# VHH binders against O-glycoside alpha-1,2-mannosyltransferase homolog 6 (omh6): the designs that were tried, part 7

Target 1, 298 residues: O-glycoside alpha-1,2-mannosyltransferase homolog 6 (omh6), of Schizosaccharomyces pombe (q9p4x2)
Amino acid sequence: MYFLILFSSNAELGEVLRTMRSVEDRFNKRFHYPWTFYGMDEFTEYFMSTTSTIASGHCEYGTKGITYTNHLQFILTISYLVHWDLSQVKPLVENNRLYQQRADALAQENLSYVYSPLFHSFQDWVVRSLLYHPQLEYDYVWRIEPGLKLVCEEKKDIFSTFKDSDIVFTNHVCERKHSGIYAMEEAIEEYKILNTQGDFSNIWVYSNNYTYCKYWPFNEILSLKQIRHNQTYTNLINYLLGSGGTYYHRWTESDILSAAFGVLRARANHMESVGFFLNDDVHYCPETIPYTGRCACL

## First folded at step 1 (VHH)

Design e3 (framework vhh_rezetamig_d1)
Fold by ESMFold2-Fast, scan of step 1:
Structure e3 (fold): chain B 298 residues (1-298), chain A 126 residues (1-126)
Amino acid sequence: as target 1 above (298 residues)
Amino acid sequence: QLQLQESGPGLVKPSETLSLTCTVSGGSISTSSYYWGWIRQPPGKGLEWIGHIFYSGSTYYNPSLENRVTISVDTSKNQFSLKLSSVTAADTAVYYCARLEGDYVSPWYQGTFDSRGQGTLVTVSS
């Protein structure tokens, strides 16, 4: 089962509608795959009615609330300070010297949102939603960011084309290594020592003393079959989440998932035929001639 | 070229409200691609995010400050403003207005300060 997924908010409705029109026109009007929208807060009736009007498939809406099916998953969540509720997290991080020391160090490295429990909670929530949310019992999801525009007509079924992949990416992002990334590398080496089974390889697509490269998360297909139902993936990702690294080291969802895919040698493929724009910052055109063929690039 | 300029009093008394305005020139605030926000840097500390606003009026605040912070936007003047109530000496900082941007449109993912004002020092003192 295949699903289009979008993490968003009511404030982004305009960008969501433009993105949906692009995706529907270029691809989904032929296949009628469902959309799921996840937000940290409840979606308005206006958001739901307008998005449902554009979609050629059915739409589902979810919030940050996740129900755990057993007590052990619930206990592990509270044991490692990984809470959705900012009121539960706020007293711990505000008076937590380690959190403040780490945030101060990361701020000196010019990282955004280092003092934002809301940002940290969102990163944690996205990864845990991909692992555990009851509504995500699908084989594959195509993650699409609000503001993304497809610029090429796609007549083939992309999901069928890449059904044997663990990840189908459209881009890599390369960033300066910060102290939080060194902490993730240490955590993974510690995990390897504690777990003797498995042939572990490189953590990142590319890495040196200054730079690391990871999968760009805002236009990609993920195998939920692997990350939810392969215990090797589930155990590693839970180990990383359980460390509190989204709070103490400002790890993003792409840091966690890309590191896990690298360590476990995920089957990664490039979604070469999918042309796109996101803002003026990121673009990819399979054809270089504008206004010709199946692509319209400027 | 896009420019942001902070304005407001440089000295505020304890218990009063700190009020700052950011004027945007060389670009429109009425855009669906960016958020407009406030960050501050207390002496000897790193940057702290205060909050940001979408041109429609939707606001997102730092939870530690949310009961004291109001951010508003005036699209007709191409301006946005910060009000921080019940100030104390701990609120002494250089305040920056900023456009929040990066490779991504969502502030929940990986927004960065692609443009910021020069900063304005606000001292809370009696």
Scores: ipSAE 0.000, ipTM 0.180, lowest interface PAE 13.7, mean pLDDT 75

Design e4 (framework vhh_rezetamig_d1)
Fold by ESMFold2-Fast, scan of step 1:
Structure e4 (fold): chain B 298 residues (1-298), chain A 126 residues (1-126)
Amino acid sequence: as target 1 above (298 residues)
Amino acid sequence: QLQLQESGPGLVKPSETLSLTCTVSGDSISSGGYYWGWIRQPPGKGLEWIGHIYYSGNTYYNPSLENRVTISVDTSKNQFSLKLSSVTAADTAVYYCAKGSTYDFWSGRPYYFDYRGQGTLVTVSS
């Protein structure tokens, strides 16, 4: 079963409604796939009534209904109480100094959100929700971000070109490596050695010493069966989450999932005919593609 | 009813450019979600991916060959082609054109091709 998923909050309702109208008009009004909305906090009745009015399919709403165990404490042997449901990580004094030192270094690299524990906890929560949330027992999800707008009419069923093991996305994006990415590469090398892999291969397509490439986030289709019920994926992703790298190295969900997919050589497909804007600051408009419907790229 | 047919010379001299064309019938190269590519099998060796192209014109090439390889598509003729420059005896192989939909995430290399042509032997000799 195919399913549209959106991680959001009540504060983002305006962007959510704009995104839904675009996706419904350009694609989903023809196929009636269901929507799921997940938030760290409960959705209001107003959020639920307005989104369900726009949707052509069934709507489902969820929150952090999973009671996470204190995974951070067992990893770090923390003498202080640290809990997953805090809006901010309260690390050991030693770890707090390390966090500040790392955040200062990443800020000097011009990396955004390095001082935002809320940003870090959101990245961690999204990945853990994809692995463990009991309401996400579907075969496939199309991950859509508030602010996304489809700009071409898509008459073909996008899901027709992929298999259960595949991930599907528009394109790769390549960025300069910040020091947190080198830390991820080191963590993966150590994971492979500890699990009798022996050798370390490059985990990033077309990477070099200064750049890395990952899937373009916020417009991708994922096989939840492949992520959740394949111990090879869950073991590696849990190892990365357990390192605290979202906090100490400012890893995003796309960094973590792309690294796991790269190391495990996940199968991928492109949605090259799908044009989109994200928050009006990211733009992909297909060139002359004969089977693409009408586009409004301005 | 998809058919892929390779065409080009069976003999190429060292240092010249190998040029092959694949004619597609029963389907349109303009179909989204697929790539069109070339693979080869040298005598006594396994299959080697050369490269592939999407209908949009985006290309991926084997790093070992990328300085010598160009793949292009002609949607009006429903054809795509391979040019391999500066050939040597090591380029002697059976060449296949192929259609696929899945690739290795980080390397860009196909996991497999869904369809392939019958293959054409290309010998590099004087």
Scores: ipSAE 0.025, ipTM 0.462, lowest interface PAE 7.2, mean pLDDT 75

Design e5 (framework vhh_rezetamig_d1)
Fold by ESMFold2-Fast, scan of step 1:
Structure e5 (fold): chain B 298 residues (1-298), chain A 126 residues (1-126)
Amino acid sequence: as target 1 above (298 residues)
Amino acid sequence: QLQLQESGPGLVKPSETLSLTCTVSGGSISSRSYYWGWIRQPPGKGLEWIGHIYYTGSTYYNPSLENRVTISVDTSKNQFSLKLSSVTAADTAVYYCATSEIRGYTLPDYYGMDVRGQGTLVTVSS
């Protein structure tokens, strides 16, 4: 089964509603796929009623809370959700000299959000939710960021187009390497020494001495079953998350997932026909306007 | 343009509750485009995010402070407030109120906040 997913909060309701209207109008009104909303805190009745009114399919709502299931594997996975509960972050940041020293160094590199436990927790939480949340039981998820607007009508079923892919992305982004990325590269090299079974080539799509590229996580389709059932992939992710690198090195969800997709030998396809805006900062217009769709690229 | 101004007592006794208010001018606190928050800087230390609030009442707190912190908003006065309970000498700091525009692709937080107040020194002593 297929569903649309947003990682969001009550505070983002306005952006969520704008995004949903766009996605429903351009795509989902034809297919009625369910929406799943995940938040670090519980959603209000107002959030749930307003989003359900816009959706053409069923809406599901989840939080960072852990719900018991009857399956032993879920219970064993609970240990990997330590940062799901924000109270678990206190030992990493409260009176922690390493956290403060690393944050100060990253601030000197002009990185945003380096002093924010909330930002770091959000990155960790999204990765753990994609790999381990028990309510995410579908084969494919279309991950959509609040603020995203589809600008071309898509009449074909995107999920059917990419059914055999491990990951599908609309774009990738290239950034100047900061000290945290060098730390991640070193952590992966250390992991490789301890674990020789994986193929760790192609960790970064494009990487040189000064820049690296990563999959853009704000408009992508992921095969949850494929990523969750690969032990090499999940072991590497747990190693990276367990290091506290989202806190100490400002690793984002995109940094971690992109590096790990390379380890997985994930098959990636580009969503070349899907046009979008993300707020006023990012837009993508297909080189050829879809024959049977309407577009508003300006 | 947006301007923020802190107000409240400069001296608080140990074990009491610190209460600060931030007055917003040049814009509405009821704007769906902004978070409203508090950060502090203890003497000789870096900035520490305390928490923030959306005008609807949704709050996010620093886990190291969450059991002592309450942030509230008063849309009729265009103000938001911080209460920090059970204070000790470790809570001595310059306190700033701040705001950050919601961008849609990340949760906003204090480090990315676009506008800050001038700061107010709060000393915890008997």
Scores: ipSAE 0.000, ipTM 0.228, lowest interface PAE 13.2, mean pLDDT 74

Design e6 (framework vhh_rezetamig_d1)
Fold by ESMFold2-Fast, scan of step 1:
Structure e6 (fold): chain B 298 residues (1-298), chain A 125 residues (1-125)
Amino acid sequence: as target 1 above (298 residues)
Amino acid sequence: QLQLQESGPGLVKPSETLSLTCTVSGGSISSYNYYWGWIRQPPGKGLEWIGHISYSGSTYYNPSLENRVTISVDTSKNQFSLKLSSVTAADTAVYYCARQGKSGWLTPYHEYDPRGQGTLVTVSS
């Protein structure tokens, strides 16, 4: 199954509705793929009724371990594989000298959200949801960030261009390396000593001493089938999650997934036909517009 | 209030060097907490990070551009500059100078705070 996924909250409903309208108008009204909304907290009836009114496919709603559907009928399904709870992160942050010490060091590098257990737990939760949530069938997902707007007419089914060997269709982003990224590079080298799988010389799309490039997570198609059915990917991602690096090194879900894909030489494709805006400083417009009215990039 | 302002020629001939300067006012570039950098936006395309420099002169460049890019800093003038050699029509863009910052909660980690107004550089003969 192919489906569209938004990691979101009740507070973001306005952004979610605007994103859904652009995606439906540009793409999904032709294909009727289902929408899945995942949040750390339960979605309100208002959130579910307003989103399902816009969607051309059915809608599913999930939290940390619970999945339900709406079209004026509530169906509850309990997740048995995602054992995530805030009580499990309290020992990692509350009265933890290492957490505070690391956060202070990263703050000196002017890194955002270094003192936010909510930010850290969200990163961890997104990765665990992609790996373990039983209601996310082992197929393909198009991950779309609330606030994203599609700006090109997408007449072709983008999922149909995905080959069995492909793991991700996405865009690249490059950033300054902070000390947490060097820590991830060291963790990967340590993992390499314990495992002979993969080529560990190129952990990122590109990197030097000060810059690293990774897959941009806010408009991407992932093969959940490739991630979940490949024990080498799941083992490496679990190793990274188990280190507490999302808390101690402010690793993002994008850092973790991109590192695993890079180390294990996953086949990645550029999502070059899909134009988008996320905010004033982030946009992508396809270089070639094949016909009049396909893209509105200005 | 920190302000950044780009300056330099708006027209550059192919094969020549594009040269821009950024003047910082309302604050000092002599800080361990920030990098000072350049980004550009070609017509109809997204933002592209070019490179950045520390106040001490340590430079970091986009790998795709690193053979053509030089960034320098002058702490006495509170300025930093960009030189991009061997320009072609593909280098036509609005160029922004920026202080390197971090993105918000669920936005791309690539953030510029503050950023200059931008200056259009056209490569033509």
Scores: ipSAE 0.000, ipTM 0.131, lowest interface PAE 13.9, mean pLDDT 75

Design e7 (framework vhh_rezetamig_d1)
Fold by ESMFold2-Fast, scan of step 1:
Structure e7 (fold): chain B 298 residues (1-298), chain A 126 residues (1-126)
Amino acid sequence: as target 1 above (298 residues)
Amino acid sequence: QLQLQESGPGLVKPSETLSLTCTVSGGSISSGDYYWGWIRQPPGKGLEWIGHIYYSGRTYYNPSLENRVTISVDTSKNQFSLKLSSVTAADTAVYYCAREVAGTGYYPSRDAFDVRGQGTLVTVSS
């Protein structure tokens, strides 16, 4: 089964509604795939009512549901929503001085989000939700960022077109490596030594000594059946999450998932017929691609 | 146009509670679009994030400080406040209040804090 997912918040409702209107108009009104909205805070009745009105398919709403302030409730909530134990948050609490030292070092490398435990918690939560959250028992998910607009009419079923892919991407992000990325490369090499299963030759879509390229997470299709039901994927991703690297090395969800896809040789395909804009930051128009429908590009 | 201003005592005795208030002018704190937070900078050191609050009252705290920190919001006064208990000389710092973008997306080209106050020096000394 196939569905669309937005990691979002009540504060983003305006962007969510605009995104939904474009996706419904350009694609989903023909296929009626369900929407799932995931937030770290509970969604309001207003959010749920307005989004359900626009959607042509069923809408589901999920939250982190985890409180880190009550030990017993924290353990029970994690067991229910994310099948892992309390030890996975222990590094952030017990090594606070290391967290702050790493923040200062990474800020000197011009990494902008270094001082936000909420952002790091979000990165960890997104990956764990994709692996374990009980509402996500689907084969494939199309992840769309609030603010994204589809600009080409898409008459074909994109999910069916890419049914044999592990990941379907729309963009790559190439960045200068910060010290946390070298730490991920070391962690993966350590994992290979401890777990001699398979050939783990490459980590990134592209890299050299100073630059690495990863999948842009804001418009992509992921195979949840590979992430959840392929133990090789689940074990590697869980190893990376268990390191506390989202907190100590500021690994993003994109860093973790792109590394896993690269190491495990995912079947990656470009979603080349899908034109889009994300705010003023990123745009792609497939005007010269065969089978392009009507596009309303810049 | 939006301005944040810290206020509170500049001197606090060890073991007492540090209390600061941030007054927001030129915009409403009851907007659902932002978190409202506190950061500090000890003399000669880097910035340390303390925590933030959503207008609904939901809070997130730096784990190194969470057992001593309480952040509260008063939407009727357009203010939010910080209480830090059991202070020591290590809590001597310039304290800033700040507005944070209330989103869960990736911030590749921007800081999480889009507006900050001018800062207020708090010295912990007997």
Scores: ipSAE 0.012, ipTM 0.307, lowest interface PAE 9.1, mean pLDDT 76

Design e8 (framework vhh_rezetamig_d1)
Fold by ESMFold2-Fast, scan of step 1:
Structure e8 (fold): chain B 298 residues (1-298), chain A 126 residues (1-126)
Amino acid sequence: as target 1 above (298 residues)
Amino acid sequence: QLQLQESGPGLVKPSETLSLTCTVSGGSVSSDSYYWGWIRQPPGKGLEWIGHIYSSGSTYYNPSLENRVTISVDTSKNQFSLKLSSVTAADTAVYYCARGPYTIFGSRYEKPLDYRGQGTLVTVSS
């Protein structure tokens, strides 16, 4: 069971429609996989009617409500239904000295969005949705960012091609380590004291003292069955989410998931036949595929 | 060439409303590719996000400021504006208008803001 997912909003409808047209034209019109749209707020009827018109498969629409299981309790497994709005984040950010001190420090390190509760909440919500949301019960998801365009004709079923992968990536991003990343490395060392499972010697795709590289989340396939049904994944990711590091250390979805994939030695494969642009900022054109014929890179 | 230019009074009295305007040239505030917003830097402190607006008219505000802040857009003048009510000395800061990628919810290489103006100092004093 395979589907495509967009984390989006009503404000992004124009980019969503452009992304859907390219994905349908290059790939999904052959396979009719369903689309799932997740937003922090309700989608309008206009959003739903326009997106469903473009899709060759069925469309599902979800909001910020999520269910999660607390596996840290010895006696009981407890499920919570979480509804995201700013009131749930308020104790972590509003009039919170630690949050303001950390935000100020991270701003001095030239990080974006350090004062944005909406940005932090979105990162947390995406990871929790991938782990726990009951509507996301399929085996594999292709995460596609609004603004992405596929530029190569793809006749083969990419999902079937990579069925044994934990992650199928299209890119890496490399950045200077900021204080929040050193905090994540410390949190993982603390987790190691409680757990012996996993390879804690190298948690990143690449790193040195100053630089780390992670999976770029905006065009990738994830095995939801591995993330949800393998307790070593769920335990580590839940530990990281429970730390509040999304708020206090500006951890992104990519930071959290890439660290977990590294520690647990995920089966990672490159989606090398998939050419794409994200807006005008990021692009990849496969060199092993003829530039004229199957790809329209520029 | 994109340019963002802040304008408004450099001095505002306590309890009054601060009004700032950002004039955009070399780009359009009606573009669905970007959000348009305001950030500020109080003396001796880091940057603080105030809020932003999308071409759809949807607004998002810093929870600590949301009951005092209004951001609006005027597509005919290619401008967007900030109103901050009931100001105090704590609102003294350099105010910047800014543009960012339309998806604030996703990080593209975890970049800084795409563009910001040169800033305008606002002092709250009698």
Scores: ipSAE 0.006, ipTM 0.274, lowest interface PAE 9.3, mean pLDDT 77

